# Ledger of designs, part 7: VH-VL binders against a2bn08

Target 1, 238 residues: a2bn08
Amino acid sequence: MAEARLQRLLRVYVLDTSALTDTRLRSLLGSGSLDEAVRRFAELIASVRIAYGVEVYMPPTVYEEARRFLLSNGVTVQSFEALAAWITIKPPTRHEIRIPASIVRDYVEEVRARLARGLRVAEEHVRRAFEAGGLYAAETASREARREKLGAIIRGLRERYREATRHGMLDSVEDLDAVLLALEVRGVLVSNDEGVRRFAEALGVISIDPPKFISVLQGLLRHSKTGGVAREEAHSTS

## First folded at step 1 (VH-VL)

Design n6 (framework fv_denrakibart)
Fold by ESMFold2-Fast, scan of step 1:
Structure n6 (fold): chain C 238 residues (1-238), chain A 122 residues (1-122), chain B 113 residues (1-113)
Amino acid sequence: as target 1 above (238 residues)
Amino acid sequence: EVQLVQSGAEVKKPGESLKISCKGSGYSFTSYWIGWVRQMPGKGLEWMGIIYPGDSDTRYSPSFQGQVTISADKSISTAYLQWSSLKASDTAMYYCARDLWYGELRSYFDYWGQGTLVTVSS
Amino acid sequence: DIVMTQSPDSLAVSLGERATINCKSSQSVLYSSNNKNYLAWYQQKPGQPPKLLIYWASTRESGVPDRFSGSGSGTDFTLTISSLQAEDVAVYYCQQYYSTPYTFGQGTKVEIK
């Protein structure tokens, strides 16, 4: 019940890049190819727009990223443009959108915390490299073996540093544009990016992931198909 | 959106200096490594070195250490590969490529420049 | 240095048939801390830069068709093209990124028979 009410209430959606580049798109739409999945997605969006007045938006930056990804992945220009025809491509009016200073403050504080975490990761790996150097200082250890051990430690540092500083953060203009557009049109953000969704929710923007979005649209169409059969029969009996 | 654009083909004589470029756009340039890969005519791929533009951390293949210099200017999102004195054996296609910056996705090249052909002959 | 050896040097396969390329490293490229194989596969067509196909030995890059698959662990790796298409005619390279210097295999040229 609550979910059906939510589906009826939420008529406006904004897609970020992950909504169109999610590798699960083929599975979610029951398709054998990504091109077929994109065509089915276009039909799905068209159908809910026509039947329920559902509006789907994306910023131009997201459009360009999604287009490049899909075209490089075997999706035809025709299939992509068929999808794009049912999506309203609109940039956010950045100069008119206002963000509470408290959100900017919290974002800056999170960045500082992550930079501090990254420094601790760096210090730990410097310690490990120093200790490993001592163990491999023996005359019999080859320079290549020593270099390989150091290389492994540096790889661990870089991976853990990236996890500490980048993962779960809003860190691209494309993601910001999607959030700002969702705020402007009072829509629901469709994103599989935790950092993007967290930032959106701090601004009061509701977010859902791509599987939930597709499920909602398919649910609406299942209801419409059942009603459509009954209505078609009613016309036949008149 | 992500694009690496390299400078044009070069024809040089042995002993001349050369600096070729690789300009990144459509992403945070200082957040990704830029590697340089050589391909001699009709031959395979050779990794030359890699630079992290955010702090200019540079690592070279032993085969290229002292033969070339890799640098970057983060203010214009451009990486460079340079020779102080070219040899005929430097004749090759040179590619720049981006190292992916996300968690465990690293140290392989996800986006490549179009290549710069360098011909060195007397 | 880790030496990467591919086999065969060249391979002629009919359209729709399976193509198999092998890659062997002189030492293990499996990193014990994360249980990942530091191996990638690239496709290069004449006059074009290499294109990433597979990383972490078996993870397909976004946009790469399902017919391409990578397998193997430690020192022995395989790239399989389940049903060769005309557009797959290219030279394929394996690359290790376990330790510096990063090294590539010598390449395998795939041609239509």
Scores: ipSAE 0.000, ipTM 0.378, lowest interface PAE 20.8, mean pLDDT 81

Design n7 (framework fv_denrakibart)
Fold by ESMFold2-Fast, scan of step 1:
Structure n7 (fold): chain C 238 residues (1-238), chain A 123 residues (1-123), chain B 113 residues (1-113)
Amino acid sequence: as target 1 above (238 residues)
Amino acid sequence: EVQLVQSGAEVKKPGESLKISCKGSGYSFTSYWIGWVRQMPGKGLEWMGIIYPGDSDTRYSPSFQGQVTISADKSISTAYLQWSSLKASDTAMYYCARDFYKVYTSGYYFDYWGQGTLVTVSS
Amino acid sequence: DIVMTQSPDSLAVSLGERATINCKSSQSVLYSSNNKNYLAWYQQKPGQPPKLLIYWASTRESGVPDRFSGSGSGTDFTLTISSLQAEDVAVYYCQQYYSTPYTFGQGTKVEIK
């Protein structure tokens, strides 16, 4: 496989938050719980680092965000720290990194367009709230029913505002740090976020999604260049 | 160096109009909201409103809606607070302050403040 | 509107002693989606504009001494000055920025005694 061969030449990877919060992580690593998945991920990264010198990086901002998410979703401190032990946590040197002004200009133009789109979404939901309010007043609805209807409209506004302004956009310091670190260490960015990957590609940074990353690492372990290695998943006994 | 410089003290009579200014420097003026805060003599702080100079989106506190006008001229990096007809109760210190607003967050805190403009309205 | 109430109105503390200021909001200023408290603290010395000390309830602004710390969540917040210095004599204000109109507490005057 050509892509697998290319990844063998590129032995440095940088993870963003989405690489560790991907809901597919459990199924990708053949585990029943997120805690078990994190532990298996740690073992996979450790194995490729020891056998092939593959380095995995993460900015401190991504580390903190991933830690909070995983611990809030049933992952133990022990399991998370086992994973973190095999990842190099390093901030990008922001004041020394240079990027083309054309990329900044394009980003500013896109932000402006998305702000206008977000305003339109807000205006639409204000109109809907007034229309719904009229219907509930006519029905002599309870205070609780009116409160629940307003809450539903506000939730709809928040969701559509996020879609209008954030979808496909680089919109967090954590994600920016991951891209800048990948640029600095000349590594491959691992992300499931369209906006993060698009920004990385504009800077010449190669990006792959978490399923592809796991596949590449598993593929490396199938080639015994350091001697024989037994497959962990082998469960057939003679 | 980020700096907000306000216009000098004013002494006015009731019924007169007034426009005070706040000039920003050392940063991208159109990228941050500018807020106005009133402090009456011996009293606390009252938020009056904010403006985004990039598109002049302006939001007022209900207590100040219709009482004052907030505007901005992005070509000279200056925000304004204006009264069409002053009253004695407008006697106060007026501060402008830069709002550290991120595009995708709600709510704002003020990271840099102007020195204040004292407005005295008396007969 | 969200009403911000500080206590006490004034506080006399000896040099080197701890000063504690409380701030209560009439409704929660914690945004569940990002788990952040939309609460800031300002210091105002006589004849000067307010200066930002703390934002997001507990994050210290750059250049603010370590003796200043913020804590609390939801509706109850505290500003602590661990060892009062002469230069800390000022009025302190809390501010919510969760919802417009933004509102400030009435202020707490800290003086040496």
Scores: ipSAE 0.000, ipTM 0.392, lowest interface PAE 16.8, mean pLDDT 82

Design n8 (framework fv_denrakibart)
Fold by ESMFold2-Fast, scan of step 1:
Structure n8 (fold): chain C 238 residues (1-238), chain A 123 residues (1-123), chain B 113 residues (1-113)
Amino acid sequence: as target 1 above (238 residues)
Amino acid sequence: EVQLVQSGAEVKKPGESLKISCKGSGYSFTSYWIGWVRQMPGKGLEWMGIIYPGDSDTRYSPSFQGQVTISADKSISTAYLQWSSLKASDTAMYYCARDEYYIEFWSGYFDYWGQGTLVTVSS
Amino acid sequence: DIVMTQSPDSLAVSLGERATINCKSSQSVLYSSNNKNYLAWYQQKPGQPPKLLIYWASTRESGVPDRFSGSGSGTDFTLTISSLQAEDVAVYYCQQYYSTPYTFGQGTKVEIK
């Protein structure tokens, strides 16, 4: 009974950039370095692809972004290419993909609300800068001290503006490509980004975070060891 | 915010039927398993079973197979635990909890828990 | 079934002192292919549901203070509270998720000496 149920599980996954830039990868894969984690991840994906026919996709835009991040963070070209060899790099067929107008409308409303929040953040920091300028004029503060205070206010503005406008929002073409590809291949999106996952769910795309994805793959391999399905694991062809 | 909200306390007689609920919010309800855990007064934790709401696949602990029914209604993001005929030995706190593991056979650890439903069965 | 056994059943520790709880499984919960131990630790205070502290034997759940640490491998595991605080008075449970049915230890009650 349990084998029949496993055959009904979704075996197609799409990775967004956050799936490969999650700082927890080292601990999740039991490794001391990100390079080692990437190699273990490659072995894990290879094993489930061979044993269970699990398909893993990512768009070219995600591939380039992940490659750039990993190579700049101590991962070797050889380790990354070993991982990429088991992932199907495919762009979504954007002209053929259709999404409900209601989702576009909701997205436009959210953008508008966030722009309004960003304006309020900007206005508050303009007021703070004005008041701070008055206080510094009343003291014996140097030109350099005044510049330092202004810099702190500007840094605060940038941080709060980012929080108001970008946090939990679908805001990159890489993330959109991952969602669209997941919709096209009828797969599960792997992402730790709240905004990306919320958008995917609105489209009916199931999403899981990287820890759950790794758990799913490890669970499939553990089933082979404890369930005694070695023949199907070794020869994953019907 | 991820939350699991359970139905209120129940006081029943032996032989009566009962159905308690666990409503999930703040996450994709059909993407996670929901487990049920029993805690008898002054005792430890016992795993009863688990359900995947997306297709209602259910697994039971051998100790609870045939004693209870686990079900889910994905349209209202609610899981259920049901007894056809209660016994005094069913007196316990019942928790629902979200399972981190996507796969039916290899459910993992429980990251979010409901507040619990106290069930008292006495004559 | 994998049987989980905790020791001691109860433990009295002075504030600021180290508390150590042991958990033994009747069979290994280490999966050799990924080198991970399928073991979690929970904290339960009176009148509250259990709270996840540790998973994969040694990984702290987000928001859990660093005075809590998990260690061990295979069949022998330890939860350590490096400096007991008043709010740490609770019953602690280990759980294996290597195979179904999932099983919990009997619990260890931690109280102030």
Scores: ipSAE 0.000, ipTM 0.388, lowest interface PAE 24.0, mean pLDDT 82

Design n9 (framework fv_denrakibart)
Fold by ESMFold2-Fast, scan of step 1:
Structure n9 (fold): chain C 238 residues (1-238), chain A 120 residues (1-120), chain B 113 residues (1-113)
Amino acid sequence: as target 1 above (238 residues)
Amino acid sequence: EVQLVQSGAEVKKPGESLKISCKGSGYSFTSYWIGWVRQMPGKGLEWMGIIYPGDSDTRYSPSFQGQVTISADKSISTAYLQWSSLKASDTAMYYCARDYWEGDYYFDYWGQGTLVTVSS
Amino acid sequence: DIVMTQSPDSLAVSLGERATINCKSSQSVLYSSNNKNYLAWYQQKPGQPPKLLIYWASTRESGVPDRFSGSGSGTDFTLTISSLQAEDVAVYYCQQYYSTPYTFGQGTKVEIK
């Protein structure tokens, strides 16, 4: 029962974009380039699918986002499509999926709090720009020097506003689709995004980070190589 | 000295892909937006879109959305304008220009322009 | 979209005489909160990229000669060259930066009579 559910859960995974863009991917797959890492990742997923029936899913929105990122960072179309060939690309059935009202309420409350923080960040940077402008007028600084200073303040605003409103929160359709798909297929979400993982766990979806995902799959293959008896037993019971 | 230096003239056939560049120097590249402006032969100026290189936030004119891709590589202070499949109607001079903020400021420095000719 | 319309399309002026170019926006480019007009003027000489002349409707860019001046508010704007010089032969464009998409006027060609 519980063991059967755990065995199924350990063999069904859903990837979000961060699973394919994690900066640790190269070292975990023992490769020097991102392109080689993607090819080795494809080999790893293929191996566990063939040997153990491990199913790996991602929604189309994640597929497009991951493709764009990887192709922009030196991964060839051939390498990416080789990886995608072993992944089931499927959208979540959004109209059938139900989310508890308590989770929606908590999300709305968090959004409200973050919008208030974002406004404070904006107000602070407006004050900072006003004060800097006054100083430069007094000093007769060049227009270029004044614009460079304002640019730095605006960059600070953008960064702080993003931290206040978006960091650690589920804020994209791609992230939501990954969580919803994991809930639908009763799988494990693979993500290094804390906000995405927190939302998934609130829904009862188990989540792991990309390093742990790769480690689990590699461990499964190593176990297979040393456990010939297990493979023979499985064959005899089939 | 602030400079925007664009890649050289291109002669292409319909259906070919193309990526032209705009390299900024003499200022903080990630602190300013880079806009792209098209000028068809004998015609006026048309704004295509802008990108903020610091985070790749990109805005397109509705007329150019889906027809071109604007990108930037902040490590080499370069912005790009790209077509997946060129058409004869893409024949034009393309300018990049520095914009301090989205809609709040004007184009204060311009590149020299890249002439793109698309003909069979 | 905000439509920018210039008049005239072309203008022939004698050296030393005043040149006046008009620009009309289909909606106000005056932002009430800061009382600024989001309008710029550019000069484009043959074979060259555009050059910024005026921003905020009336503020001259550094290095631009005093003979260039901008005026107007809301929807109606004017660029004036008080005493035309040979080097001023160019096409002049107005641009609104009040909202995206940014839009330019069709241009006014200034020639020596």
Scores: ipSAE 0.000, ipTM 0.386, lowest interface PAE 14.6, mean pLDDT 83

Design s1 (framework fv_traxivitug)
Fold by ESMFold2-Fast, scan of step 1:
Structure s1 (fold): chain C 238 residues (1-238), chain A 125 residues (1-125), chain B 107 residues (1-107)
Amino acid sequence: as target 1 above (238 residues)
Amino acid sequence: QVQLVESGGTLVQPGGSLRLSCAASGFTFSNYWMTWVRQAPGKGLEWVANIKQDGSEKYYVDSVRGRFTISRDNAKNSLFLQMNSLRPEDTAVYFCARDTYEYKGSYDTYYFDYWGQGTLVTVSS
Amino acid sequence: QSVLTQPPSVSVAPGKTARITCGGDNIGSKSVHWYQQKPGQAPILVVYYDSDRPSGIPERFSGSNSGNTATLTISRVEAGDEADYYCQVWDSYRDYVFGGGTKVTVL
């Protein structure tokens, strides 16, 4: 059983959207463009699947989100489909997956607490706008300057509100599907999202970030003894 | 692994200017607020400035506002601090730090999970 | 308007428990983070969100926070724990506030 569990931890992975949208992907794969990085990622996954039977999964919800992001950022359809060809696109069996009620309770409590924090952020920015408006009542400030100051306060509110309500939390169906699929296939979750990884950990799902995932796959290939294609230096004379 | 490397610290005359740099690696730099924290010789830590992921918002401690400018270049994974009108009291080791957030159902909070090794700025005649 | 007060120094014998306090008005309503700094080195996060530990930090490090006092507790102290320790809170009025620091000496 310990050997079977170790085999699963080394050979089965589930990707969330951040595994394909991480800006470090270009650097980690030695690529000048995101399109080139996606092609190299496809080659890497294909290589470990062929040599070691490594299985990589992705929920359809993550597939759609990743496709939308990558295509809008210069990745071709051909490059993305080449990657997708080596990934098993499968939804989690949601109606059969069980999670402890304690985790649901903690999640609900977290949501309510974040809504309360969001309200406090809103109240603070209302106060700032009121105080700034008082200063701009001076005749030296133009209407344009007053509008820009108000705009800056509103932008600050929007960012801090999003930060208060969403940062570090499991906040999307796509992320949930990735965790549920990882739980179902008993695989390792690949994610750069702290909230997603924390939720996965609470369910007993091991998670790693995209750089570690790429490092593990490259490491497997470096220690490969199955390939008969040994690269030798070519030397020819004319 | 997350790594932050500061550079640019040197001896500067009062009233002078200096630009500090911080090179980030091992994480998605554009996903994080970034911060400069300083420490005067033999003294404690003091927050100096932070900058939003996209550079659209910048905040400063009162004593440096108008004199220091924080900026970032996400394409180069770099953070900067432009220091103008330097004073002897600005003498310190300047640390680059990753600014992170957590809310656990009771308290909202921000903290620094990774720090660079620091770069020494000395302001004296 | 928050000010964080730490004792300047704490002495502890090897194997004993060190307790470092961080005092502040209504600090129990805020999350407290703790940093360890050894001479010539950068600070490292040892306890965050009052009582959580980053990966790689020994279980000997723990924290608590209630009322007007937060406490960093180091059990079974080792010589390698000698360092300056800083508490920190985020505050909507001052963003980031650090305590003055406590030098822990293992004798």
Scores: ipSAE 0.000, ipTM 0.382, lowest interface PAE 17.1, mean pLDDT 82

Design s2 (framework fv_traxivitug)
Fold by ESMFold2-Fast, scan of step 1:
Structure s2 (fold): chain C 238 residues (1-238), chain A 123 residues (1-123), chain B 107 residues (1-107)
Amino acid sequence: as target 1 above (238 residues)
Amino acid sequence: QVQLVESGGTLVQPGGSLRLSCAASGFTFSNYWMTWVRQAPGKGLEWVANIKQDGSEKYYVDSVRGRFTISRDNAKNSLFLQMNSLRPEDTAVYFCARDYYESSGYWDAFDIWGQGTLVTVSS
Amino acid sequence: QSVLTQPPSVSVAPGKTARITCGGDNIGSKSVHWYQQKPGQAPILVVYYDSDRPSGIPERFSGSNSGNTATLTISRVEAGDEADYYCQVWDSYRDYVFGGGTKVTVL
């Protein structure tokens, strides 16, 4: 049983959107463009599926999000569909999946904490703006200087508010679907998103980042190139 | 003017119980979240528990959850920490502290601290 | 949750500037508070919300926070500044996180 589980964990992967939008993909796949990187990624996934039976999944919502991002960033329809052809698009069976109530309670508590934190960030920046306004009350400060200072404070608020409420948080149904699908198929989640990975870990789902995922797949291909011994052993293993 | 005074710290056997008190004066106690922070001899600061202005929300560090209970009596300007099933690793100076910002549902920084009360858990 | 890393000690000569760092993943997105604690005494808040000072705290105390590092800066250090200094963030609903503390010695 332990062996079957280990085999499943090494051969089944679930991708979230960040797995396909990671800017390091171009470097890792030795390509000059994102379009070429996507094509090489498709070839890599196809090769490991054919040689070792590696299965790659993603939820429909991740498929749609990844498609929009990649097509907007210079990837052709043909290149994206070549990649998608080797990925199983499947929603999680939400009505059958069970998770501990403790995780739900912790999640609700975290959402409330994040909202409270966001308000604290807002209050802090109101305080900063008030103080800065006092310093710029003098006639010697230009209107342009005052506008720039206010703009900088507002930009800082927006950035810190977003970080306080969204960063490290499972904040989308697309991300939840990826985690639930990984739990259902007993696979490894591939994500570069801190909040998604943290939530997966709480559910006992192993996660890796996209560079590690590519490294694993390339490692499997090196075994193929070494000769028939590795393939024969992988094929004959119970 | 503004003051927090802890009391109740003493030597207790492992498995024993103890109640700490904190008396507040010089400010409107009911307007603030209140906190207990501890410090083991020669070690750093560790947050223990906090409580909302009206007592409706209470939070604890994992190592004391289920064993410690934070409570308050706004009519008496008093904060309490009921400690049960005490362990040697609970040995520390326990500080009572006030959250800096008067805001419903928030806590963040501690602007006023008591002098602390020593709890020793040993046979 | 988060781990805050402080150097265990910092030595500084009188009149010079001491810098105490507080390292944490994406700490620049959090508000950092700093406490001073002298032997046998309660901590006191010296800097809050990264860079603000409470009433009564000298101008010599200042703070900054960006990326993965927050810094408490003590300018024109005096013998009376010798103490342990702790950084602190509010990381989650249940979690006030303190750094391990830095002992500042004025030699």
Scores: ipSAE 0.006, ipTM 0.440, lowest interface PAE 12.4, mean pLDDT 82

Design s3 (framework fv_traxivitug)
Fold by ESMFold2-Fast, scan of step 1:
Structure s3 (fold): chain C 238 residues (1-238), chain A 122 residues (1-122), chain B 107 residues (1-107)
Amino acid sequence: as target 1 above (238 residues)
Amino acid sequence: QVQLVESGGTLVQPGGSLRLSCAASGFTFSNYWMTWVRQAPGKGLEWVANIKQDGSEKYYVDSVRGRFTISRDNAKNSLFLQMNSLRPEDTAVYFCAREYLYGDSYKYFDYWGQGTLVTVSS
Amino acid sequence: QSVLTQPPSVSVAPGKTARITCGGDNIGSKSVHWYQQKPGQAPILVVYYDSDRPSGIPERFSGSNSGNTATLTISRVEAGDEADYYCQVWDSYRDYVFGGGTKVTVL
């Protein structure tokens, strides 16, 4: 169990935007602030890299987006730079990366299906708005009540349209770069985005979520503190 | 002590409607995502719907989308599931459950109610 | 969308170790949670985030997750551990997936 996790730690990892912009970092690292969490994350990455040769990569596009988010949410430049010092910033070599035509075909079919679902969602909500308008055509219905009903229908449209067209779909250049870099370096993608992970899996790229990534690294350090993996009687007391 | 108490389950004809309620106590209800999970007789657990703390986000399993509506009243510490166009396949014990606050990675259900039985049959 | 496969039943003798598997494509990349349900009762969380235990759950309960298989391990099994056990993952706010459940019988 622990050995299977340790084997994965000997590979390279690639972070997408969701891996660093998620405020879960402060909870996962037992920190009182996001700034403290970033510093603890830097120490964790540094420790595992030095002791076990783990490499962490990030495309420039993801790096820039993560930096902007973290600095806007109370992380100091010094804390972010401490983290970045242990991450290799490298773009994917897009012109040399080849994707099987079958995957492109499947992606096109999925986009087509999602656009069709989105149109149906839009048509349904147009019908709902028309019917609600007919019901509220009575002079006795307040303008405020009509506006609230219309607002609810529009919110429903936006939510269902997002779920029909965007949920579970790869839809940004930053995410694509992370997947392509992971494919190129034969690394593990770290992402909490379902669409990014589905696309990575279709390409044969192994992916894990950020909490799993941090847990694996912390597990390795805990095992090291008790005398390391070389103990005669291997055991876990978790 | 955290308590979740479901009510409203009964026998309903196919095509009928039913509203389930869940009364929460022992914690700050407005700080948690809430979830409905169902279990058909002799079958496993199936997630049905969840709702964000302020009611701004709602998600549903595909088989109930357009038929079921999840809602909450934070002033009254209450969660609801409005079920319309009921089918025999909707027959199940419906559980109210609390999602943990620790972050998206800990999307699990730490406290559950005892459930309320909904039977859809002629 | 995802499907989680559990064996329908597992039999174990008292004092021995029971292992309940949860199979899914690339499940090792996801966080797995485990619930215990006794007849006529609500489910109870016994393991979360692959291997962590809630307060009140005995140390005999442990979990692991790698590759395509997550496992709930119950060591030194007692008669009171007889129950149905369910694995669960979260892929997104929309996709909460439960396994089909495993009935553990202590004989």
Scores: ipSAE 0.000, ipTM 0.381, lowest interface PAE 22.4, mean pLDDT 81

